VH-VL binders against q4ac94r1171to1339. Designs and how they scored, part 2

Target 1, 169 residues: q4ac94r1171to1339
Amino acid sequence: SSGLLDVGLRYRRSPRTAEGVLAARTVSISVQIIRACGLQAAAKALAEREPALQFSATVGVNASVTTHLSFLPQGEQRRTHPVACSFCPEFSHHVEFTCNLVTQHCSGEACFLAELLEFAEVIFAVYHENTKSASDIISIESCKEYLLGVVKVPTKELLIKRSGITGWY

## First folded at step 1 (VH-VL)

Design d01 (framework fv_romlusevimab)
Fold by ESMFold2-Fast, scan of step 1:
Structure d01 (fold): chain C 169 residues (1-169), chain A 123 residues (1-123), chain B 108 residues (1-108)
Amino acid sequence: as target 1 above (169 residues)
Amino acid sequence: QVQLVQSGSELKKPGASVKVSCKASGYTFTSYAMNWVRQAPGQGLEWMGWINTNTGNPTYAQGFTGRFVFSLDTSVSTASLQISSLKAEDTAVYYCARDYYGSGSYEYGMDVWGQGTTVTVSS
Amino acid sequence: SYVLTQPPSVSVAPGKTARITCGGNNIGSKSVHWYQQKPGQAPVLVIYYDSDRPSGIPERFSGSNSGNTATLTISGVEAGDEADYYCQVWDSSSDHVVFGGGTKLTVL
């Protein structure tokens, strides 16, 4: 396969006049999740592990995607709205992460954002949200999410590529 | 830790060619663009252009097309500047400098510089 | 052709504040970087993105940028600050890096 997610990443300097002096010292990392495609293989693998989750040619998965920057806390992750019943869901999702130009390592030392981006990744986790139940009663089982796949996109090219990173991953 | 080490000084006659090298260490070479900057004797800094270390594509400033060639050898983390058909006006110190946030920021700032290579062109 | 204008020289007494200006049309809409160059040495980045300091640069160094003028301010000037200072921007219209002509700071 040639990739699961059609994504775009862009690094840009925040405008000086936006939000006063703080905006002058920050950059935005822009993340677009356009669509996923080819979820049939992941769904088949999931169905083999979870026989109760039957997938068919007429019914896809209920997909959602989380975005996590590897150098930020888990609490900073973002999530798309779920797209029901599709093996090629279109999300048209856009989020921005505002980052300081100078931040701190886990060691407590200050470091430049460029140094973090050299080794960092944008981590996309694709989930199936099983919200269906055998009855009208909501149960814990009917609200479970299941991991379909993980896509990691290195951020180092954002330091060199003016137009950003776009493509299937 | 992070450093750029340039080749030694060169004394050339007009019409000759010269190749200045810049070897990077202490960081991932292909993650940062490389700039070339020259400084004529007693003059200020003049930007010559940059090369994308991941793709190998160079961009030249006004006045630095034709005789000037930026290249790289990623296997040894080295960027090179070649000047052909040398003229007396090419006499300068040539610096390589790492782009701080690369072309992705739409802005170029240079955080690590080589020590400079003096190129003297005289008859 | 975008042009940055710096005064050729600035003199300051030790312990006082030096201000080095960088003039450019609508420079406040651009990000300004500042470099220090001592005789026989390569330039050193002292301020980036208008007002941020790289690791290892003393708090005495600060920058500002608005309208048509960016300023590098060095408070409590020391003899070791004597150097040439260059401002630099990226000009989107020409897709070129532009340097100012440089300012020689003399500490007497």
Scores: ipSAE 0.005, ipTM 0.518, lowest interface PAE 12.1, mean pLDDT 80

Design d02 (framework fv_romlusevimab)
Fold by ESMFold2-Fast, scan of step 1:
Structure d02 (fold): chain C 169 residues (1-169), chain A 123 residues (1-123), chain B 108 residues (1-108)
Amino acid sequence: as target 1 above (169 residues)
Amino acid sequence: QVQLVQSGSELKKPGASVKVSCKASGYTFTSYAMNWVRQAPGQGLEWMGWINTNTGNPTYAQGFTGRFVFSLDTSVSTASLQISSLKAEDTAVYYCAREGYSSGWYYYGMDVWGQGTTVTVSS
Amino acid sequence: SYVLTQPPSVSVAPGKTARITCGGNNIGSKSVHWYQQKPGQAPVLVIYYDSDRPSGIPERFSGSNSGNTATLTISGVEAGDEADYYCQVWDSSSDHVVFGGGTKLTVL
C-alpha cells in the first residue's frame, strides 16, 4: 500500500523467558506502532463496500492495529487499543515478542535467525471498529471490525542492522 | 532505584587471591546479565566477560580464563569476581555493569555501572 | 577478532561541536553504544543503539552510525563535557563485547 503506518522494529537476544527469567537462548523482536495517517482513502474504499458506514467515515475512523509475526502462531498476535474518530490516529504502542531458540534447526543463533528472518514478515492489519454508542451500555454486543489495510514489513534487515528499522510503510 | 555497589579497594601481594563483590538493588537481579570490565592504570576499558544471573553460566573473553572466576549469590543479589595467583599485571580498577535495558528493550550495552574496585598488586 | 578504532584525542573550543569517530568494518550493521568517563569515575552511558539517548543525558549529545564509521556528536560543548569517550559494540560471531580504545576530549 502507500505509507500508512509509522513503525519501528528492533531485534536482539533477550535474557527473558515468558516468566521473566534470564535465559541463554532467547530472541526478542520489539515492535513500535507510532501512528497511522492518510486513512481517508481507505475509509472511502470501505464506505463503498459498506454504505452504512458513510457517516462514520466522514467523522474519521476508529482505528486499531494488529501485529502478527509470520513465523509465530496466529494466537501470538498483539492488538492496539482503538483510537476514535481520526484519519491520523496516534497509537504510541510498544510490544515485545520473545521467542526461544531451538537447537534442532541449527547449532548457532545466527543460523536459526537467518532461517526465520530472511523470509519472514511483520504483518500489520489496520481495522475500523464500529463501536456502540456510550448510551447503549446495557446491550452486550461485540464491535464489528472492518479491514482498512495491510502493511507488511520484511524482517531480513533485522539480521543486518541491530539498531533496527523504522519508517512509514 | 537501580544501583550496583562494589566492595572496597584491595592491596595484595603477587600470588595472593582477591574476591571483588558487586551487590545489585532496585531491580530483579536474575533478569539481567552482569558484565565485568577491567581498566588498567592509564588504559582503556577492557571487557572481561559476563555471567548469566539466572543460570550461573559465565562467558569469559580471551585472556580471562583460568585465574578469573565469575560467581553469583542470588539470595543476596550479588555477583563476584575472583582472581587467583595475582600478578602485577592484574593491577586495575574492576567494574561490574548491568546489561542494558530501556523502554521495554534489552540490549548488549551497559546502562548501570558499579563504582569500581581498585585492585593493586605489589610486592 | 573485531576491532574498533577511535582517535586518541580530540580538542574543541567551548560552544563549538565535537565529533568523535568510531571505525569498524561494516559497523553500520551493528548497534553502537557510547560511554563518557570522567577521571576517577565509573563510565556513564550517553548514547545507546547508535542514536538513542538515556534519560538525563542532554540533547547536545547525538549519535550516528553508517558504513564503516559511527560518530558521537556533542554540540555546544561545555567544560563539563571534558572526559574520555568509548564506543562499544557486540560482535555476534564471538558473542563478545568490544570497546574502542577511547578518545580524550579536551575543551580548550
Scores: ipSAE 0.000, ipTM 0.518, lowest interface PAE 13.0, mean pLDDT 80

Design d03 (framework fv_romlusevimab)
Fold by ESMFold2-Fast, scan of step 1:
Structure d03 (fold): chain C 169 residues (1-169), chain A 122 residues (1-122), chain B 108 residues (1-108)
Amino acid sequence: as target 1 above (169 residues)
Amino acid sequence: QVQLVQSGSELKKPGASVKVSCKASGYTFTSYAMNWVRQAPGQGLEWMGWINTNTGNPTYAQGFTGRFVFSLDTSVSTASLQISSLKAEDTAVYYCARVDYDFWSGYYMDVWGQGTTVTVSS
Amino acid sequence: SYVLTQPPSVSVAPGKTARITCGGNNIGSKSVHWYQQKPGQAPVLVIYYDSDRPSGIPERFSGSNSGNTATLTISGVEAGDEADYYCQVWDSSSDHVVFGGGTKLTVL
């Protein structure tokens, strides 16, 4: 079906004895980024937005994806490795976010993970990574990223689907 | 060790009030909701509701509003059930039981109090 | 309101297998938990998450849950297994814990 990113989201907690449940104050939110496709339109739009780029959209893009849970600090975001010269990159990327079942909010009140997930999102930002060289030596300081698109997946479906969420977004 | 210890049995007359307490130990009190479950003589388990131990907000099942009040004293890790205007039909064993806030646990009750028998007779 | 249906009683001979059912509309989409209650005692969790056993619960106890029926299975039944058994789910639409009516297991 339609959409730019093929992703999977799953809520994970190992079933345990009462003792194990007592010790486990955390759960994992598992995120898989399987692939992206149909990046031609985004690449064309990027080239029009950034005409100074020495970039040919017909060759493909160097795509990477960042994952951010809207209720976690930005410093906990994750990024895939870039996949070179493709409009349909395959990432096969898996990350887990460890989340506390109860956290303290900035308002001084406790926040329960279920309450956070009801209104939260997983935010995927798709970037083109442009590598520049000043000579025959590649400089890491010359790497620059350009936004291709943003995909937001609501987490509230995790509250009603034990098997999780999977599909194109 | 994780424990829920309830107050002793009560014998009351119709129209009186009773307070059943449930003292938690061995875990962080505010990390688990406290449930109340009633069992009339020879009958099954009946969920009365629960109280959010972080906010103090109670949720009552149908049939347990008005005369039934859930409360907390977090300074001593104790949850309480108050029943006013007691009726003979309130005769039952009352249990407290804790539930993790993890919705994927399906809210199973892993630790139970020993039960408090409340007998209402004239 | 969501309702769980259990048979009121089940009889089994020692050493045989007992099966206690818990019926509910689309119960296979919910997590089912099972409690054992012996006379004069508080309930004890024997199965959670449909099929998981707490430590200390014998392997003879197992659970399954699919479609409209969850089942607690006790193999090699012993006299000490005589008790009332209750199934339980969380009904997310009403935000309520729901118990089945209970099944009295008699070992004869």
Scores: ipSAE 0.000, ipTM 0.528, lowest interface PAE 11.2, mean pLDDT 81

Design d04 (framework fv_romlusevimab)
Fold by ESMFold2-Fast, scan of step 1:
Structure d04 (fold): chain C 169 residues (1-169), chain A 122 residues (1-122), chain B 108 residues (1-108)
Amino acid sequence: as target 1 above (169 residues)
Amino acid sequence: QVQLVQSGSELKKPGASVKVSCKASGYTFTSYAMNWVRQAPGQGLEWMGWINTNTGNPTYAQGFTGRFVFSLDTSVSTASLQISSLKAEDTAVYYCARDLPEYDILTGMDVWGQGTTVTVSS
Amino acid sequence: SYVLTQPPSVSVAPGKTARITCGGNNIGSKSVHWYQQKPGQAPVLVIYYDSDRPSGIPERFSGSNSGNTATLTISGVEAGDEADYYCQVWDSSSDHVVFGGGTKLTVL
């Protein structure tokens, strides 16, 4: 959906290592998550599904966002810290994904990053986090998360725009 | 099948103009940059520059500004090289070659046209 | 004005190993590609990104790149390998693709 997240995407050169040779074969995809807004509707829908959760107009949600590039494994996913008690949380979050210019498919044929980016997307998942209090005996805390929404941003324009892609999605 | 097919050989007089075309097939034309490479008789490969097939923006190597123009016709997946005010030293085989210029990075040329011989009378 | 230096010629007997060098300042920090060109034909990419082979290129072709020298190695050389070989890099300082001068491989 549109209007949920204010994000920025940019192509960048990978940082050089002491060896130098690896940097020649990689690029960075920079992802900026500035803020989310308008989470009231999603929170209401979630509360109807999960009766133990209660949201008020003044309290808000405890939101966090995961970032996943569609052509990378799930294990490469990143997550913001949670922002408590807000329907318009500000994350000011920045992460970089280091991507090889050439990868290999399961079929064994090489696949160039430009080919992947033409059909790929950046997937943002917005969650509400409900933290369980530590017990007086063991001091172990647990965290339960609930999905509020998903935003997908196509990457094909990154091949053309040195300034990147910015806007509400 | 991925293929680049170039126009036929040209014999021109000094001062004339020539246009070499390169027609792509078997892949998404706008997903790959197009390079132009020249080879004078008995000499090595000389890079002339590239054109971004998505934006249409050309980049020329030093020495290939002014008389050389790269252009596109995306409706027919064709890149073209025009040389004006031909000189004897322009006699060469001209190749188009597909490349993957990642934003800020240029890589190798994996598919080449068969070459177009341009001969300019002395 | 980055420069790649190749020996103008290399001779090798059939079945032996040919090594073609490509010299450049700190070339090990760049990605090197290698092309084979037979008389009257367009160049063919035989090695890309220092050491990777395109589909259809025999495993006897291999590449390496470290320090100031990249090397194309052809083991078990066959008569059909006789050709000119070019190395190529992208020079970020000048925003230019740079080719080596070429090496003529002669198989006896």
Scores: ipSAE 0.007, ipTM 0.501, lowest interface PAE 9.7, mean pLDDT 80

Design d05 (framework fv_romlusevimab)
Fold by ESMFold2-Fast, scan of step 1:
Structure d05 (fold): chain C 169 residues (1-169), chain A 122 residues (1-122), chain B 108 residues (1-108)
Amino acid sequence: as target 1 above (169 residues)
Amino acid sequence: QVQLVQSGSELKKPGASVKVSCKASGYTFTSYAMNWVRQAPGQGLEWMGWINTNTGNPTYAQGFTGRFVFSLDTSVSTASLQISSLKAEDTAVYYCARGELYYDSSGYMDVWGQGTTVTVSS
Amino acid sequence: SYVLTQPPSVSVAPGKTARITCGGNNIGSKSVHWYQQKPGQAPVLVIYYDSDRPSGIPERFSGSNSGNTATLTISGVEAGDEADYYCQVWDSSSDHVVFGGGTKLTVL
């Protein structure tokens, strides 16, 4: 029973359509973020360095989670909506990443997605969003995020289990 | 360089057994599927099945269950095909070929072994 | 069981364009891969996923797939292109890879 995030990961091939030779070259990696728990400990630890978090560490954080696949560009990351004032927020968030089955072609060899998944990770970053600064007329100070934790889930088991992986991480 | 090297030719009598090996090099063995394809003299390519190199689980095409066994020795990056109770109809060149690990919706074979000729005659 | 049909032979003069067809019911909804096999040698992948070309395969090789027919096209044919050519699909209903019967390409 350790872990901050209750997540699910699934590997699926996109169905081929009559127009869809391109669809035959892709797969979907499905990511589900069900809930987070235990955020008070992380908030209290961070509040020791950040006075702005002292109230939130007592009452509840405004949590959001970013999802990043380690083999995709940062521009492909996703983010949940924030859940206000909770140490165990429920996100019920589902996203799909469309990935090329063959990522590159070198020296007569294909570089397959399966080879990338052997060493890749899904990286979840949990943030507290403090919007009190947004009342200021200074655009550079309007967005304030505090990193509460990072969870990394290896994708290697997606190669073994077609049904995917689920659990607390 | 990525390479598949197969064992040498075999001449067997009906009822005997044969084991063909396929040694992989130059890539991560367990990241790719291994397919087996045969070609009878003067005939086309016939897919026999594949083995998941990560799990060890084989899948056989119809007609290749029972007498045919796919196996692995991952410690030496080698896949093997064993044929028991050999028949004259088993005379063919047998190829191993590297494929995509997920085979439930298309798969191509990009690297092939040189082939092993198995001749069954009395 | 799913069946791919190829003409047994195609003849072409050097420098001309060869077209090798692969017929299958609704093959345009499947992904087609093509292999070249020279006598005494293992097959070589020349086209995958209908129209993609592996590194090292000349631009003269191209592929298409629509309706009931996939086609391998070889432009500016050279003597070295003489070989047997096989199309291949995966049939989801049988969980079976299917090869065409092969086409022998003869260059004068």
Scores: ipSAE 0.006, ipTM 0.497, lowest interface PAE 11.3, mean pLDDT 81

Design d06 (framework fv_romlusevimab)
Fold by ESMFold2-Fast, scan of step 1:
Structure d06 (fold): chain C 169 residues (1-169), chain A 123 residues (1-123), chain B 108 residues (1-108)
Amino acid sequence: as target 1 above (169 residues)
Amino acid sequence: QVQLVQSGSELKKPGASVKVSCKASGYTFTSYAMNWVRQAPGQGLEWMGWINTNTGNPTYAQGFTGRFVFSLDTSVSTASLQISSLKAEDTAVYYCARDQWLVEGDYYGMDVWGQGTTVTVSS
Amino acid sequence: SYVLTQPPSVSVAPGKTARITCGGNNIGSKSVHWYQQKPGQAPVLVIYYDSDRPSGIPERFSGSNSGNTATLTISGVEAGDEADYYCQVWDSSSDHVVFGGGTKLTVL
């Protein structure tokens, strides 16, 4: 079935260069967030929890998406630009996470990135940004974000999918 | 312990069929692709193809279609190679070897190999 | 189809350095893996991703890859290093794994 987000995940080792000794030890995990659709149901559920928020099919939501790799620190997460006034926002967003091929486990033993990816996931959180700029004053407290949904995509299939992972989640 | 254990040697007549099995243990079977590599007596390594252990989809190298079939039984972590209508030129040691396919153009290489299965075809 | 070229044999005295080459068009843009095979045994991965060494492989094994030539270097060669050595790449244009023809290393 169709999901909330149309995403693509790819795993790629950077080509080696004369100055690229470190690049030889790392790979890029490439994440595309193409679009979200069908946000009406999530918006309705949010409006039931937050009655002050009013949504219309003609108005839409101000959607943004955060991307978090489950084995990286929370501070390494990335966020799309907000897309205003849509229940089917197009992000066309691309980010890369640079990861070492071999890293230390918290237990102190080395482990390969492939072993981490076997049990990891990419976590997408979709938010509505309720922002109304006052005509004479703008403050950070006037911008509130509300969770619309969470999409988790296992990274296990990246290890054996030549084309990567793509589709609705 | 991560290992691949293959079935025993086979002596067959031309026209017969053979099935070589490769049982994986010590790792998550579906997280690694399985390659098949052949080595004729006194010759080098020849890649036959691979099978995606998650989807079951095989990819065959040039020259290894029709008579050669890669299959899986995920419930027992086993990959199999079947060769039908055996010919004398099929005489070789057949290896299974795992790898992790990272993206088109890049992968770790084949880090764990089965011990090999000798298939001899003679009349 | 993509072709990897290896010398059929290389001879080296104990304690000296052996260099086994793997030639391929623009091979420096590909990742090269090296396998050691002793008689009657399955191949063993000794170098992956051009220059990385699996756990358990001695430091005297090293690799490089640039331009049209990849090289496996074995320093301080020991009698136990006598084996056939194969280079290997994945060719994206053909979706085919390619092995070199193999090099027999003789330690005299």
Scores: ipSAE 0.006, ipTM 0.529, lowest interface PAE 10.4, mean pLDDT 79

Design d07 (framework fv_romlusevimab)
Fold by ESMFold2-Fast, scan of step 1:
Structure d07 (fold): chain C 169 residues (1-169), chain A 123 residues (1-123), chain B 108 residues (1-108)
Amino acid sequence: as target 1 above (169 residues)
Amino acid sequence: QVQLVQSGSELKKPGASVKVSCKASGYTFTDYAMNWVRQAPGQGLEWMGWINTYTGNPTYAQGFTGRFVFSLDTSVSTASLQISSLKAEDTAVYYCARESIAAAGEYYYMDVWGQGTTVTVSS
Amino acid sequence: SYVLTQPPSVSVAPGKTARITCGGNNIGDKSVHWYQQKPGQAPVLVIYDDSDRPSGIPERFSGSNSGNTATLTISGVEAGDEADYYCQVWDSSSDHYVFGGGTKLTVL
């Protein structure tokens, strides 16, 4: 047993050729979230902080994962579909973040992507989605989410490793 | 437009060293990795490795460690291959090639190639 | 190490269709790229991502890739198509470019 999430990160360059000739000035940072495992411990710890929550081997958790690149705005955050009733959910989720290679803005500052990646990280937040009625007219908040864990993966190796970064974190 | 121009042919004796250069033009040099590919007389294409043009970090295929060195001079958009302690079996055409990436699947291919530099090692 | 297998030669009459195969274990799960090399010249990319053509490559060139075989198809073959053709994949398990051995296309 090691780590919470089985993930993969890759640095991918893709020129667009559909309209006119575009220089290959953009890169996609490919993020795969394959599965999470061992959520029993995280759920137990959460239940100790939130006494109203109960988790059983039969019920599991309703897990979803958000992906955030530390140098991009929060609005660029992506999220998996929730996987119900499992302590080892399989997401098989793939998402790409498209970024300019040179002279892009990050947190209001102009940066080179390679410089950003040397000090940046991909932040995965794993949540339990509590099952509440989305149509409840009394409550404006239709669903309460509880943080199970956070996984941070440095992007530094994307600059030097073409196969990318893969494994449990 | 986009072009890779390599240095001229070289005739060397065993034990000498050679430096093959590859000058890029028509694009931003540091936006694309550079690959080196060798082709011995009458043989197929053999990948030697690549260099990250932004960081300067080289990666060598097995069989090309030791005597082979990839380097850059980003101020003149040039990648170079140096071969030390030349042997007869180093006789080949050496190509530099710009790396591009597939939108899906197994990622990498070479979209622009230099014209090749013939290195002949004989006594 | 991953291996790509090509026939050493293929002969075709002018105006007919040539098919050059590239065999590899589960190659359909990889992206296959094809290069044309005429004598004394550098290789030229003719197909990338299994079936896409670079600008300037005639519509006569097409590619496919499924299962254990990728195929470069050249329809209406012309004498100028005589060349060596190489298939190529990038193998993520070894972080390596893998080239096929090459196929010499002869237009008779």
Scores: ipSAE 0.000, ipTM 0.476, lowest interface PAE 18.2, mean pLDDT 79

Design d08 (framework fv_romlusevimab)
Fold by ESMFold2-Fast, scan of step 1:
Structure d08 (fold): chain C 169 residues (1-169), chain A 123 residues (1-123), chain B 108 residues (1-108)
Amino acid sequence: as target 1 above (169 residues)
Amino acid sequence: QVQLVQSGSELKKPGASVKVSCKASGYTFTDYAMNWVRQAPGQGLEWMGWINTYTGNPTYAQGFTGRFVFSLDTSVSTASLQISSLKAEDTAVYYCARDTAMVEDYYYGMDVWGQGTTVTVSS
Amino acid sequence: SYVLTQPPSVSVAPGKTARITCGGNNIGDKSVHWYQQKPGQAPVLVIYDDSDRPSGIPERFSGSNSGNTATLTISGVEAGDEADYYCQVWDSSSDHYVFGGGTKLTVL
């Protein structure tokens, strides 16, 4: 299969006001996470790394996805709600990132969003969320996310495709 | 009101240089890239390149490197085009034009145009 | 280099609909802008991003873009619409803005 995650990305200029000047400084990057598929292999690999976790065709995983734009701070990341007990979860998740057209690097130099997008990527991290703990290990167990996989989608095509980027990654 | 006002017409001899200026008003100069477009007599519009008004970085279309220089004076919201070693083929109306959306948006075109500066090169 | 092809001229009777085409390979994947240039004047943006109108442009002007052809449509044509019309795109392969050759609209 070609890809784990069915996503859509669009680069959208903010709509103009009647005067056309007030909304000119921001762009929206639209991210759709439609579904994941084929999580059986990822779950098996996770179970080998974390032997206490059990996965089967009957149970599935409790998957959630975080979205991070590589040029934005980690605090700007978004997360889906988890979808329980599925190896092919349907998220139907949509978020928009509002980005300033001119930003500064950590070096303090000005950088245009188009320049950032040429080398940037959207990072999708797929996690299993443990939704239940065993009552007799409550003092030891801490609830945490378990990484199932990472999908990276380059953003450079957003500069040249009106329809955006869609498909399995 | 947003406007671009260009300098007056020029008549030059081959080998001379010319500087065309474009003064912006009614908006924040550094929020929009400035394009330069040429139109030879009886011909269509030809994109020469643009200058990033925030960084001052120019980008030239093929055929417009070397003799053509884009520059800025942000203190007076002015973009300039200098053409050196003028040739008869440089005879044209030169327009400055503000990029439609934003200095970095490659999808868009030009929403505000200067009135044009006629440059005539004749011996 | 990427090339946009326009018919050199289009004639239309007053009150009728004019259609000006702009041909380009996979132009439907690009954002198309249209400019009107009247004799002795600077160009005026009349359509941007395929189909959007700037403030002050009459509803008679509309645009579309799909496949290999973009079209500027002017309904209820008036004598004042007589002008040269240019389409324009950004070609990411060459990092260039590209103009079509222009179409002279004559209102007879």
Scores: ipSAE 0.000, ipTM 0.485, lowest interface PAE 16.6, mean pLDDT 79

